VHH binders against p49116. Designs and how they scored, part 135

Target 1, 238 residues: p49116
Amino acid sequence: EGPLLSDTHVTFKLTMPSPMPEYLNVHYICESASRLLFLSMHWARSIPAFQALGQDCNTSLVRACWNELFTLGLAQCAQVMSLSTILAAIVNHLQNSIQEDKLSGDRIKQVMEHIWKLQEFCNSMAKLDIDGYEYAYLKAIVLFSPDHPGLTSTSQIEKFQEKAQMELQDYVQKTYSEDTYRLARILVRLPALRLMSSNITEELFFTGLIGNVSIDSIIPYILKMETAEYNGQITGAS
Short names: E, the ipSAE of ESMFold2; O, the ipSAE of OpenDDE; V2, 0.75 times the mean of E and O plus 0.25 times the DockQ between their complexes.

## First folded at step 9 (VHH)

Design y3 (framework vhh_brivekimig_d4; also named j83; at its last look DockQ between E and O 0.36; V2 from the best seeds 0.00; counts 0 for: pae E 11.4 > 2)
Fold by OpenDDE, look of step 9:
Structure y3 (fold): chain B 238 residues (1-238), chain A 119 residues (1-119)
Amino acid sequence: as target 1 above (238 residues)
Amino acid sequence: EVQLVESGGGVVQPGGSLRLSCAASGFTFSKYGMSWVRQAPGKGPEWVSSISWSGSETLYADSVKGRFTISRDNSKNTLYLQMNSLRPEDTALYYCARYTPGYSFRDYSSQGTLVTVSS
């Protein structure tokens, strides 16, 4: 069997909505987030090992880890997305809710802490100067996590995760031979992803979804989307 | 050129039913998910329902869930929307589109078909 990932899986190019509005409205934020989410899921779908697990297992995996994948995507695409500006806009929108007394004090604190954790994570990844290969493997490690409840084929998932880890190790050793502890520094960031609530992430980035559709509900739809349809949505081309 | 032509609209009483159709051309219909979107007078566009390219997945807005059914016939390049238990608030111009929830509404839709629910 060949490697888990190929060079084609390293490419992760997010196309932002155009034109950018004068101020980042909820719609712009939501569409940006949706594009990233779709990109992340289609990236996963492009992995042969992922395909080998079957649709039911694939759906379950993505449902379990979409928040982590999305967060890694945010970190990877932070510059292209102007993530800091997006987060500031989100906070500003939240201020309206706060002023209208729609949120409890505890909820406000929870949401603000979530934003803080997200910023810190992305900043930490930037400081580490994570490259495209490393991100690809980190996403694979997160994707093929066998420790989520309700998963089938856990042994196979574990094997894929191990393979991702080994390939990452090999890459880091080869590419960053002078940095003996780089792998450890990178991997130690992964637990931070588990501190982030998927519900809060969905609330922050996907509140503007038309039709009040949940991420959980749309995942099977996204995973079965044709590539041509995906590209058409991004470029607007027929 | 992408063409979408809606039909089946009309006037119906509350509790009535209508079936909308959308004839698609100018693209490979079977490779695209399709959606119904509606626009009520004085309101912005509202997503109604989506169906995957194969028809295996369907999504509905909460406002129409349990009442509307989206379907498609890829051999006929046609999208359908069965609307049951219609309500006055369902009154709108209905469009079919290659729209997917989360993305901007695409304005390449045709003129739509008008559904009016009134006593």
Scores: ipSAE 0.486, ipTM 0.770, lowest interface PAE 1.3, mean pLDDT 91
Fold by ESMFold2, look of step 9:
Order: structure tokens, then C-alpha cells, then sequence
Structure y3 (fold): chain B 238 residues (1-238), chain A 119 residues (1-119)
């Protein structure tokens, strides 16, 4: 049975669309977010334990957790993406929409609270200086969550999650041996991911999609995407 | 310059069939997934179908599943949409776009091809 993750699963390099536009726009934000989503889905697909669950289980699992994986990816890649600048631009747009009476006050409040929670999560992860190994294990813990409705093989999923937790513990104890509470401080951040709304994430980052395409509906396609098409989409799209 | 040119639209009665084509030039067609998008009069754009770069995976909106078939011929740089059992609700301007999962690119010089389903 060997380790759940190997060194190949620690690498998580996001490449941004090129050239960068002079002014931030919805298409650049959507392409950047799409690249992160694809990177996250293909990261999950590369894990032998994930492959062992079968295609139907894989699709169900990713549908249940894609927003949590995406949010961890945002935190990990916040500097590369200039996430703070993106969120500031969105906040400014929402404040203008309030003044022009274009959206209901309740919806705008929900979106603003979501942005605040996202900023708080990313800031807390940066303050803890979470490294690439820790991010990889955290992503595995949220991926192999057995408590989502409609899942099959929940006993095996739980076993994989426990293995991810054990390997994170071993890593933290060896690498940060003088920081007794590091693991506890890291794990306490995970429940906040369940508070992130996939509906609002789509509104914030995927408004550039044409035709009201939902992330839920394209997940089977992303998981089946051939390696050559994936590489072309990441490097050759812009 | 990237160009996508749609053709094959027309007027057809309910229950009829049409086949749309999209000729691509100015980019490496075989490296991109492709989509069909439609826009009914007075409405916003609606995604219809997508196909992976190799043709191995296809996706359909629920409103067209079982009636429409997307396909591609990478040797001819051409995308197709076979539309069967057409309904008045399928009346729209149809256009193709490059599909990257998460977004679609549109050549804004593209006219699209009009499909009208009426008695």
C-alpha cells in the first residue's frame, strides 16, 4: 500500500494567461480561474487512490468538493494570480451596483460576506506560511471527504482521508518539529471551506462563461480530458 | 487572424433536421475544444454543446440531449452540429466558439447562421 501522495503531487504551478491585459477584465479573470480549476481537477485525477475509486465515484466526489479545492488553490496561488487586486476590483464594482440600484441588497450582502470570508481564509493561510506539501495534503483531505451525500465507497474514501491526515501529521512533525501546535492550527482552517458557496464562486470568477455553463455540468468533461488537450488549453489558449 | 464561419442554417418545419457547419482558420483547430452557442430573439446567449479537441468527449445542454449531435473533422478544420427533431424553441442564431473548459472564445467578426423552426 505505500504513501497516498508522492513528490509529483506536491508540484502545483499555475501559469497565467499571456499577455496580461493593461486593465483587468472579466475574460482575463475567467481564463485565470479556469486554469486554476483545470490544474486542481487534473491534480486530483493524478492521485492513484482517486483513480482506484472508479469514474462514477470520481465525478461524484469532484462535484461535491470542487469549490473547496478551488478555494485552496486560490489561497496557494494568491500571489501569482494577484488575487487581492481581483477581489478589490470586484468589491468596487459591487459598491457601484448598490448605488445604481442594479442588484438586490440581500444578494449583494451575501456576495460581500463571501468575499470577506475568502479574504480572511487566504490571509490566515498566508500568515501560517503553508508550504506546498501541506497544501497537497489539505487538498487530499477535502477531496476524500466521505460525508458528502450520494457517495458510494464511503468506507474506502474515509480510509484515504485518514491516510492523508496521517501523512500530513508525519510531515509537519518532521519538518516543523519545534512548532507543537502547527498541525492543529492548520486543520482548524478547513471547516471554513464548507462555508464557501459554489454559486457565488461561479459569479465571482466565472462570469466570462458563455451560455450559463455551470461548473457542475462540465466536471465529467474535465476529468476525461486527454493530456494533450489539457496541455494545449493551459499553454496555447492565450 | 482567427476566423470562424458558420453555415447550414435555414427555415425548417417542426420535426425537421438541419446540419450546421463551422469552418475554422487562423489557429490550430486540432488543439482546441469547440462549442455551439445559440441566441434566440430577445434573449441572452445559451450554450448548446461542446466537443473535446480529439472528439472523444461531448457535452450537451439538457434541452438538446438526444436530438443534437456535435462532431468535428480535424483534417478539414470543421465543426458540425446535426440537429434532429427540431422544435420552435430551437429558433436562434447559432454560432461556434473555441471551447476551453471554463470559457469559450468568440470571433466577434462572426455572423453566425440563423435557424428558424416554424410552420
Amino acid sequence: as target 1 above (238 residues)
Amino acid sequence: EVQLVESGGGVVQPGGSLRLSCAASGFTFSKYGMSWVRQAPGKGPEWVSSISWSGSETLYADSVKGRFTISRDNSKNTLYLQMNSLRPEDTALYYCARYTPGYSFRDYSSQGTLVTVSS
Scores: ipSAE 0.005, ipTM 0.314, lowest interface PAE 11.4, mean pLDDT 81
Fold by ESMFold2-Fast, scan of step 12:
Structure y3 (fold): chain B 238 residues (1-238), chain A 119 residues (1-119)
Amino acid sequence: as target 1 above (238 residues)
Amino acid sequence: EVQLVESGGGVVQPGGSLRLSCAASGFTFSKYGMSWVRQAPGKGPEWVSSISWSGSETLYADSVKGRFTISRDNSKNTLYLQMNSLRPEDTALYYCARYTPGYSFRDYSSQGTLVTVSS
């Protein structure tokens, strides 16, 4: 009962590390990405429907979809992050690596293809001018995905996904009443998120701060983190 | 051909200090961020510290904050790790790595230098 998301769940404000370095470096990129990841997980854990599923289900859902949530966050925060500049810096480093290491050519190609897919996704979202309410519901749709292997409570997860879809439809029809096909244009963007490798996202954005620890391994700890500890991580005040 | 040659490892008592060096060649050292990574016996690699291309920014693993200092000399193509207040759990092979986005930070690490902290 009641709406799946409230106005508090629409607010998604990324605080960037300051000052920005003279030239973008890997450490700044990893710090920025970590803040976005923590913000995304805190957003998910604040949803009453998500909390109602219980800790084990919450962990399984976020492990399955963190890359989709993170990528939606990158698109939503692209301007705040200067994402195009970050991706250009990554490409520059990869081009230098290609000149020096013939054995890693296949890996570099996979990473470059991932960057191009990411740019395409972010550009499509920008072109559609996706608003904060639409982003919140798209995140909810990917979070409450009942079709990941190994999930329990799949009927309840499916009901929350359907509720997210219905509330998005109501919002779009009310707010963009003259654009009959806007919802369809938005929803057809979502399958692209599942084609993106979480392993490549981890390597591009997180290796400098997470080291040898996978994001799958830290998810349970982030989800159980106290609000004050979480705030320390996203503001760098811990 | 990227080459990284570590030195400075040895045996030290708890509370002691060591300074590791990494001599880099085969690439423009001043254009790349650099990292130190360690691997304890029977464990996987653990990231220790990183430094930006200019030396203006540094990052440290929580386990070494306040005890280790990373630095570089771009004129000598050399990376350093000053290790103070060493603990038995710091015992590991220490590797120097060029940090390239889209790869493990240890892709260009060499043979490593052994640090043993014994009581």
Scores: ipSAE 0.000, ipTM 0.179, lowest interface PAE 11.9, mean pLDDT 80
ESMFold2 (binder alone), look of step 9: mean pLDDT 82; pTM 0.828

Design y4 (framework vhh_brivekimig_d4; at its last look DockQ between E and O 0.51; V2 from the best seeds 0.00; counts 0 for: pae E 6.1 > 2)
Fold by ESMFold2, look of step 9:
Structure y4 (fold): chain B 238 residues (1-238), chain A 119 residues (1-119)
Amino acid sequence: as target 1 above (238 residues)
Amino acid sequence: EVQLVESGGGVVQPGGSLRLSCAASGFTFSSYGMSWVRQAPGKGPEWVSSISWSGSDTLYADSVKGRFTISRDNSKNTLYLQMNSLRPEDTALYYCARFTPGYSYRDYSSQGTLVTVSS
């Protein structure tokens, strides 16, 4: 009942570890990415419609879509993260791995294609000048996707997704009344998110995440995380 | 300041059991997830297990799953690791730390507790 999102769900402020090192390393990249992941997961957790679905459904939804939410977060925060610098550093490390014969040519090609697709996505979102309200609704559409395999309560999830779509439509029509095709331009970007590999995202941004534990495995922990621990993870206790 | 003190290590034969403890102070223990990390001689640190702030979710490295059980008692500010069916490759110095998903363990503030599994 009421709007799907409130103004508190529009604010999405990422703070980076300071200072940014002159030579980026896996620790800085992983800490930066972890802050974004935690910010994204706690954003999802704060939504009343998400809370209403119950804990098992919440876990299943986030497991299915965390990479899409993370990718939207990368696009939204690309400037403050200096994402282009981070990706350039990753590419340089991959080039060194080729020279040292430490990765197969097939794997490197897969990773490079993923980096290109990520850059393309982020650039297209920047050129559209997507605002904070639009990002919040796009994240909600991605979060409440009934199409992921293995979900339960798909009828209620679909209802929430339709509500997110209608509220985005209303917002865009009200705020960008002069641009008849803005909503269509925004929505055609979403399918690219399904093409992003969670495995490669982990390799790019989460190398050395506690042991070899996947993001998928820690999602129940993150969703149950206490506020003080969340604040510590956002600022990076070290 | 955060203080973590490990205990319960010792020498045990293969197949034996040990229970490690970690006494915590200097922070609100019940608000934080916790981890066990081990370091074998001449090797880098290896994550072993983690537990959520409430104790309701646990994570294990494949090498210890089914043999080790992490638990906590928030009323005593204490983290535990029950180690069963111990193997020689479990020989290591064991540390506890607050849970983080990244490489935030750069500054281990404790000595750890030594576990030696040998005949």
Scores: ipSAE 0.076, ipTM 0.509, lowest interface PAE 6.1, mean pLDDT 83
Fold by OpenDDE, look of step 9:
Structure y4 (fold): chain B 238 residues (1-238), chain A 119 residues (1-119)
Amino acid sequence: as target 1 above (238 residues)
Amino acid sequence: EVQLVESGGGVVQPGGSLRLSCAASGFTFSSYGMSWVRQAPGKGPEWVSSISWSGSDTLYADSVKGRFTISRDNSKNTLYLQMNSLRPEDTALYYCARFTPGYSYRDYSSQGTLVTVSS
């Protein structure tokens, strides 16, 4: 009945691990990535429409789009994260694997191309100067994608996606009235997200996951976490 | 101040069982997922198991799946780890934490409890 998103959904503040190490090790990268992942998923959970889909559908939906949400999060939080530095560090860590001949030439190429695509995507978003509202709606559009296999309630998901798109349109028209084609320029960036492999993203950012746990496996767990638990872990507060 | 006190460790023969406990204080225990982590001599920390705040969800490392069971009693602010079919490779210092898989585990005032599996 009401809007899909409210002003509370616009806020997306990532808190980085502190202190920052002199050398960005795998642990720091993984921790940073995990925080972003949790933030993204908890953001999704905070949307009433998302809650209305039910736990099973929510889990399936996030499993399908977590990589895209994560990537949008990377773009949105690129400055706070020092994403360029993180990516450089990732590349440096990969060099060890390359030197040890642990990866095939084709795999190396694939991984490097993925890093390039991530960087380019984030750069493109920066160039467009996407604001917090636009990011929120883009994430909503990505989240409520009905075209993933195995989803239930696809009609409802589609309606939510349409609502997100319309609200984004209204926002852009109101806020950027002088830029007639801004909406189109923004939306045309979304297909790039589908070109990115979730497996490679997981390998690059989450290699340091303890216990050999996959992102897919922990998604239900993350979605059931209390917000206070997440905040407590981030700030160290009781 | 957050306090986690582990107990229940000891020496056991291969194939034996132990039950670890973690007494929590200084925070709202029922609002946090909890994890068990272990550190073997000469090795880094290894995640063992996690349980959601409500206890409805549990996760296990592949190395302990089918052998260990994590549980909790929120009325007692206590986390448990039932360890069955223990193996020498399970020898480690076990400690509990508020962290979930994927997060870096921080050392609180926890001293851990030592589990030694040997013939």
Scores: ipSAE 0.032, ipTM 0.478, lowest interface PAE 3.0, mean pLDDT 87
ESMFold2 (binder alone), look of step 9: mean pLDDT 82; pTM 0.822

Design y5 (framework vhh_brivekimig_d4; at its last look DockQ between E and O 0.59; V2 from the best seeds 0.00; counts 0 for: pae E 13.7 > 2)
Fold by OpenDDE, look of step 9:
Parts: structure tokens; sequence; C-alpha cells
Structure y5 (fold): chain B 238 residues (1-238), chain A 119 residues (1-119)
């Protein structure tokens, strides 16, 4: 059949909340993160191969890899998001929690290390100067990971992942012909994504969610969200 | 203009029941997931329940699970919240909103409807 991804899947434009507050608050961070999450999930949904897996499998896949997709999104949108500023703000908010003795020393260390890992990952991706096509394929590789527990249609998922990998290889070979090892350098960054805790990511970026709504629980809703609804909410034109 | 108008609130005794309604206009109601959020006096907003656009999926906060039921009638552009076995801690101003994780529900809500549970 045709390629796994098309040019339409390369576009990944995040619109930040406006106006930006003078001081980044939890709400702004959470809203920004939510927009990125929506964008990431709807990106996945736009892939024909993803649609072909069915709703249950789709939901399971996204539940399994949302943190990795989100992190890749952070890296890809780091400049638009002013990610360094967001992370600094998160740290500042965390300091308040520390002062209030809400976290154990071990937990503080764990959270700080997570922030460091996020920052390092994003920095590493920036250093590699990853382009939109490469990000799209990396996200696809992460999305179609067959090695998560509890997945159905693992053979098909694996096929899609292989296709993503092959297309990425072809792209890199054509676009960066003078850089023989670019593909390897890019792919070797993926393992770092799995070292990061989804729970901590959720705590850092999504604490501002109203109530006790987990990312896991809202994923089905995000995936079922109409595109017009998403666009309307992002642009305020609903 | 998006309009959401809540109704059905009132005073009820513990163990009592109420049914809230939210009349939606100004947008394609059937295309949006909807949520109920409540705010108790002196407290921040609390998510209560959500329902998908089709009504096929529902979510509840642990605090209301088994007691509250969210539903919708897309032909009437109306969202519902059936509240049973009400408790004093359920006392709050209840808002309906288009469901958007990370967004303030109040941005999409009107004045809310007051539910008071007291002996």
Amino acid sequence: as target 1 above (238 residues)
Amino acid sequence: EVQLVESGGGVVQPGGSLRLSCAASGFTFSSYGMSWVRQAPGKGPEWVSSISWSGSDTLYADSVKGRFTISRDNSKNTLYLQMNSLRPEDTALYYCARYTPGYSFKDYSSQGTLVTVSS
C-alpha cells in the first residue's frame, strides 16, 4: 500500500495560549501541555494506519505511549512553547511544595531528575537539528510500538513500526545523504523516552487539571474529539 | 455565542435526589463532549462527570461514582446530571461545560445552578 505518513502528517503546529501571563502559572502550563497533548493525539488519529487498528487498539496504544509522544512533542515545540521557561516555572512551583514539606526527599530527587531528563532530551534533539519529517517518523515509531503489555494486533503494529522506520531511513538517506550515520544518531535517542515516568510527567504538566482526571482516563475522549472541536478550542472560534 | 444554562438546583436533605439540566446553544452540541463541574464555597472547582459526544462513554469523579449519572439528549441540546444519595459535601454551585482537559470549565459555563444539601 501507500506510505505510512504523508506530508500532511509532517505539519505539527502548536498554538500557545494567549496572552502569555507575566508569570507562568499552573493553569498556563497545564493548558499549554493539554494543547500539545491534543495535538499529539489528533496527529496520531490522522494516520490511516492508526485508524485501521480500531478504537480499542488505538486507545491502548496511546495509553501506552502518550508520555513518549508528549515528550517528542515538547522537544519539537520547545521554542514555540518556551520550554525552558516552562520548566523553570515548574521547578519554582515545585519549590513551593518542597517548602511546605509535601514531598519526601526521595520524591523531590525523583522529580528533579525527571525534569533534568526532559531538558536533556529536548536539548539533545535540538542539537541534532531534527526536522519535521524526522519528528513525524519518530513519533510514528514510538506510536506503533508492539512491545507494550496488553496490546492486541501486535503483528500489525509491528508492521507499521517497520514501515515508519523504513520511510524514515529513506527520507534521511535522500535528505541528508552526506551524513551517513544520521539515522543511527536519531534512533539512538528513542530509548531515553522510556526512562521517563508518565506519572511524573502528568504531575508536572497536568496538575492544573480540574479534579482528579487522569491522562489515561481522558485519552479516549481526546481521540473521539471532533477536529472542529479541537480547532475551535485552540483558536477560540468555537 | 456559546451559551450554557444550568437548572435544577435547589435545597435537598441528605439522601435526597436532584436532577440538573444544562441547555446548550450557540454551537453544535452533538459534536462536543460535555462535563459537569462544581465549586463548593471556599473551595476550588471540582470535576464531577464527563460524557462523550455520543453519550457512549461516561466518567465520574470518585466522590460521586455510583451516586451520580450523567446523560445527554443531543436532539434537545441538553446535558443532565442525576444526583442520588446526596450528601452535605455535595453542596456546591454546579456548572456544565464543554469538556476540554486543561481548560477552565468556567470559561464555557454560565452562572451555574446551586445545590444545597442540608438537614
Scores: ipSAE 0.026, ipTM 0.436, lowest interface PAE 3.7, mean pLDDT 87
Fold by ESMFold2, look of step 9:
Structure y5 (fold): chain B 238 residues (1-238), chain A 119 residues (1-119)
Amino acid sequence: as target 1 above (238 residues)
Amino acid sequence: EVQLVESGGGVVQPGGSLRLSCAASGFTFSSYGMSWVRQAPGKGPEWVSSISWSGSDTLYADSVKGRFTISRDNSKNTLYLQMNSLRPEDTALYYCARYTPGYSFKDYSSQGTLVTVSS
């Protein structure tokens, strides 16, 4: 029984759509977000412990945690994505959507609070200078969460989560031996992920999806996607 | 240049059937997942169905499940949509596009093919 993650699970390379438009628009934001979602789902699929749980359990886990994985991905890739610029463009687009009778005044306050919480989370992770290994273990802790309703095999999921926590602890103690409280500072950020609404994330980043497709409904397809199809969609090739 | 050319639309009575085709050129068709999208008169676009690059996995909107079947023939660079038990609500201009959650059909669809379901 080996380590939960290997070096292949640390690599998390996001490529942005090309060409970059002069003005950000819903299509560019949605393609950028889709690439991150695909990368996050295929990252989860690559983990042997995840593969060992079986197809139904895998789908249930990802449906329960995709928003948290996506949010960790946003924080990890914030510089590559120019996330602050994207969030500003989303705010401008959202304000125009009020004229279309799609949002109430209470809804706009809720969405703006979500954007603020997202930016605060990403800023806190940047201040901590979270590295790729730490992100990989944090994603694993989030992925193997046994406390979501409707899951099967929760004892096995809990053991995988405990293994991810142990491997993170070992890594931080070895790599950051001079920083006594680093692990504690990292772990106290995780509860904020549960405050992120999947419904609002879809509204912020996936408004450009045709037919208002729910991320929950496409997760089984993304998890089964063939490697060649994945590469073509991630690179944005025409 | 990427080209997608839809065909097979027409006027049918409720309960009838049509088979749409999408001929693809200008890219390696077998490397991409594909989608059908429709736009009813006076409404925004609606996703209908998607299929993986190999054809091994398919997705359908709830409004068409059990009535529509998406398929592809990679040797002919062609995407298909078999539409059975057609309803007046299926009346729309139908487009094919390369599949991605963030991918706009406007940039990759051609004229579309019109389906009218009316008695």
Scores: ipSAE 0.000, ipTM 0.200, lowest interface PAE 13.7, mean pLDDT 80
ESMFold2 (binder alone), look of step 9: mean pLDDT 82; pTM 0.827

Design y6 (framework vhh_brivekimig_d4; at its last look DockQ between E and O 0.61; V2 from the best seeds 0.00; counts 0 for: pae E 7.4 > 2)
Fold by OpenDDE, look of step 9:
Structure y6 (fold): chain B 238 residues (1-238), chain A 119 residues (1-119)
Amino acid sequence: as target 1 above (238 residues)
Amino acid sequence: EVQLVESGGGVVQPGGSLRLSCAASGFTFSKYGMSWVRQAPGKGPEWVSSISGSGSETLYADSVKGRFTISRDNSKNTLYLQMNSLRPEDTALYYCARYTPGYSFRDYSSQGTLVTVSS
């Protein structure tokens, strides 16, 4: 069997909506987030091993890990997205809700903690100076997680995850030969992803989705989208 | 050139039904997800429903869920919207679009078809 990932899977280029508004409104934030989400899912779809799992399993897998993939994407694209600015804007928008007493104190705390966790995670990844290959493999490890409830083909998923891990190890050993513990430092960041609530992430980044469509509902739609259609949406080409 | 032509709009009483159609040309229809969007007087555009290229997946705004049904006939390059249990708040100009939820509205017609729900 060939490698799980190829150089084509290392490329992860997010195109932001243009032009950037002077004030980051909810619409801009949601569209930016949507683009990242779509990019992440199309990335997953481009992996032969992922395709081999079949449509039903693919859908279930993405439903289970979309938040983690999205978060890794945030970290990877933090500069291009101006993530700090986006998060600040989100907080500012939340302030309006707070002033209107729409949220309980406990909920406010929970949401703020979530934002903090996101920021910290992204900062930690930046400090580690994670490169494109490492991100690709980390995303693969997260994607091919067999320990989510309700998954089929768990043995095959596990095999793919192991392959991702081995390839990451090989890459790190080759590229960072003098940093003996780099792999461990990178992998220990993954648990932080599972501490983050998908519901809160959806609320923060996708509340402004037109029609209030859920991420869970849109996942099958995204996964079945033609590549040409996806590219057309990003570039504006008709 | 992409062309989208809507039809089927009209005046209906609350609780009534209408079926909208959109004739598409200028592109491979079956390879694109299609959407309905609407714009009420004095309001911005609102996404209504989407359907995947194959027709296997459908999405609905909460405001129309359970009342509207989107469908397509790829052999006829036609998109449909069955609207049941119409309400006054459904009054709007309805557009067919190559629109993807979560993105800015793109590639929708300039004409639309007017739906008026009134007593």
Scores: ipSAE 0.604, ipTM 0.826, lowest interface PAE 1.0, mean pLDDT 92
Fold by ESMFold2, look of step 9:
Structure y6 (fold): chain B 238 residues (1-238), chain A 119 residues (1-119)
Amino acid sequence: as target 1 above (238 residues)
Amino acid sequence: EVQLVESGGGVVQPGGSLRLSCAASGFTFSKYGMSWVRQAPGKGPEWVSSISGSGSETLYADSVKGRFTISRDNSKNTLYLQMNSLRPEDTALYYCARYTPGYSFRDYSSQGTLVTVSS
């Protein structure tokens, strides 16, 4: 069968839009988030095990887990993105927007709680000093989750998830041999990802998208992109 | 240099039809998804529809679903929008663009083609 991931799947380099604006704005935040989204989708699409599941299954998997993959990407790239600064700018923008609308107090509370949970997740991952190999396997475990509703081929998906778990275990034991509990500490972070709302992630990071398109609805389009377009979206190039 | 040139706009009565075209040059057309975006007088831009590079995937805004059809002819480097059952609310300047989530109107012509739906 061979390894689930190769070294090419460990590299995960986010390039921020240039130049950085004088003040962060919705367009810069959305461009930065779009680059991360497309980098995450390119990562998933390039995995041979993912390709083996077929296009309909691929679409269903990504629809089910894109927010978890995106959140892992945010944690992995939090320093490069200056994520805390972006979240502060989003909070300021939301507070200004709600004052204009006058009536969204419960929604703003939900969004602020989500921002806090996202910050706590990213801080916990940074404190553990999760490396690129560990992130790659965590993303694979999240991607190959067989328990999402409506999936087909769940037996094969479960097999791939077990493979990702085994490869993570082997990596951690070899690389962090003196830290007996590192694997357990890493794995207990995963349930927090299921608490992240895809709707709020879209509001936080993708409000600047043209139209009223949800990320979930464009997944089939993203997965079928040509390589040249894919690379252009990741870097912002034509 | 990427060039996108829209045409086919005009004045039409409610319930009528128009077909917009977008001639593309300066890039490998078949390798890029394409979108239509419109801007009504005094309003911000509104995404209308998108089509993948191969044409195998299409997306529509709820406001136009069932009435508009996006298509492409990769041999002619041309994008199309068939607009049926037009309403006064469809009155706008229509632009084509390469699909670029997170980049409003990136790589599109500033000229567009005007569609006016009125009596």
Scores: ipSAE 0.028, ipTM 0.487, lowest interface PAE 7.4, mean pLDDT 82
ESMFold2 (binder alone), look of step 9: mean pLDDT 82; pTM 0.827

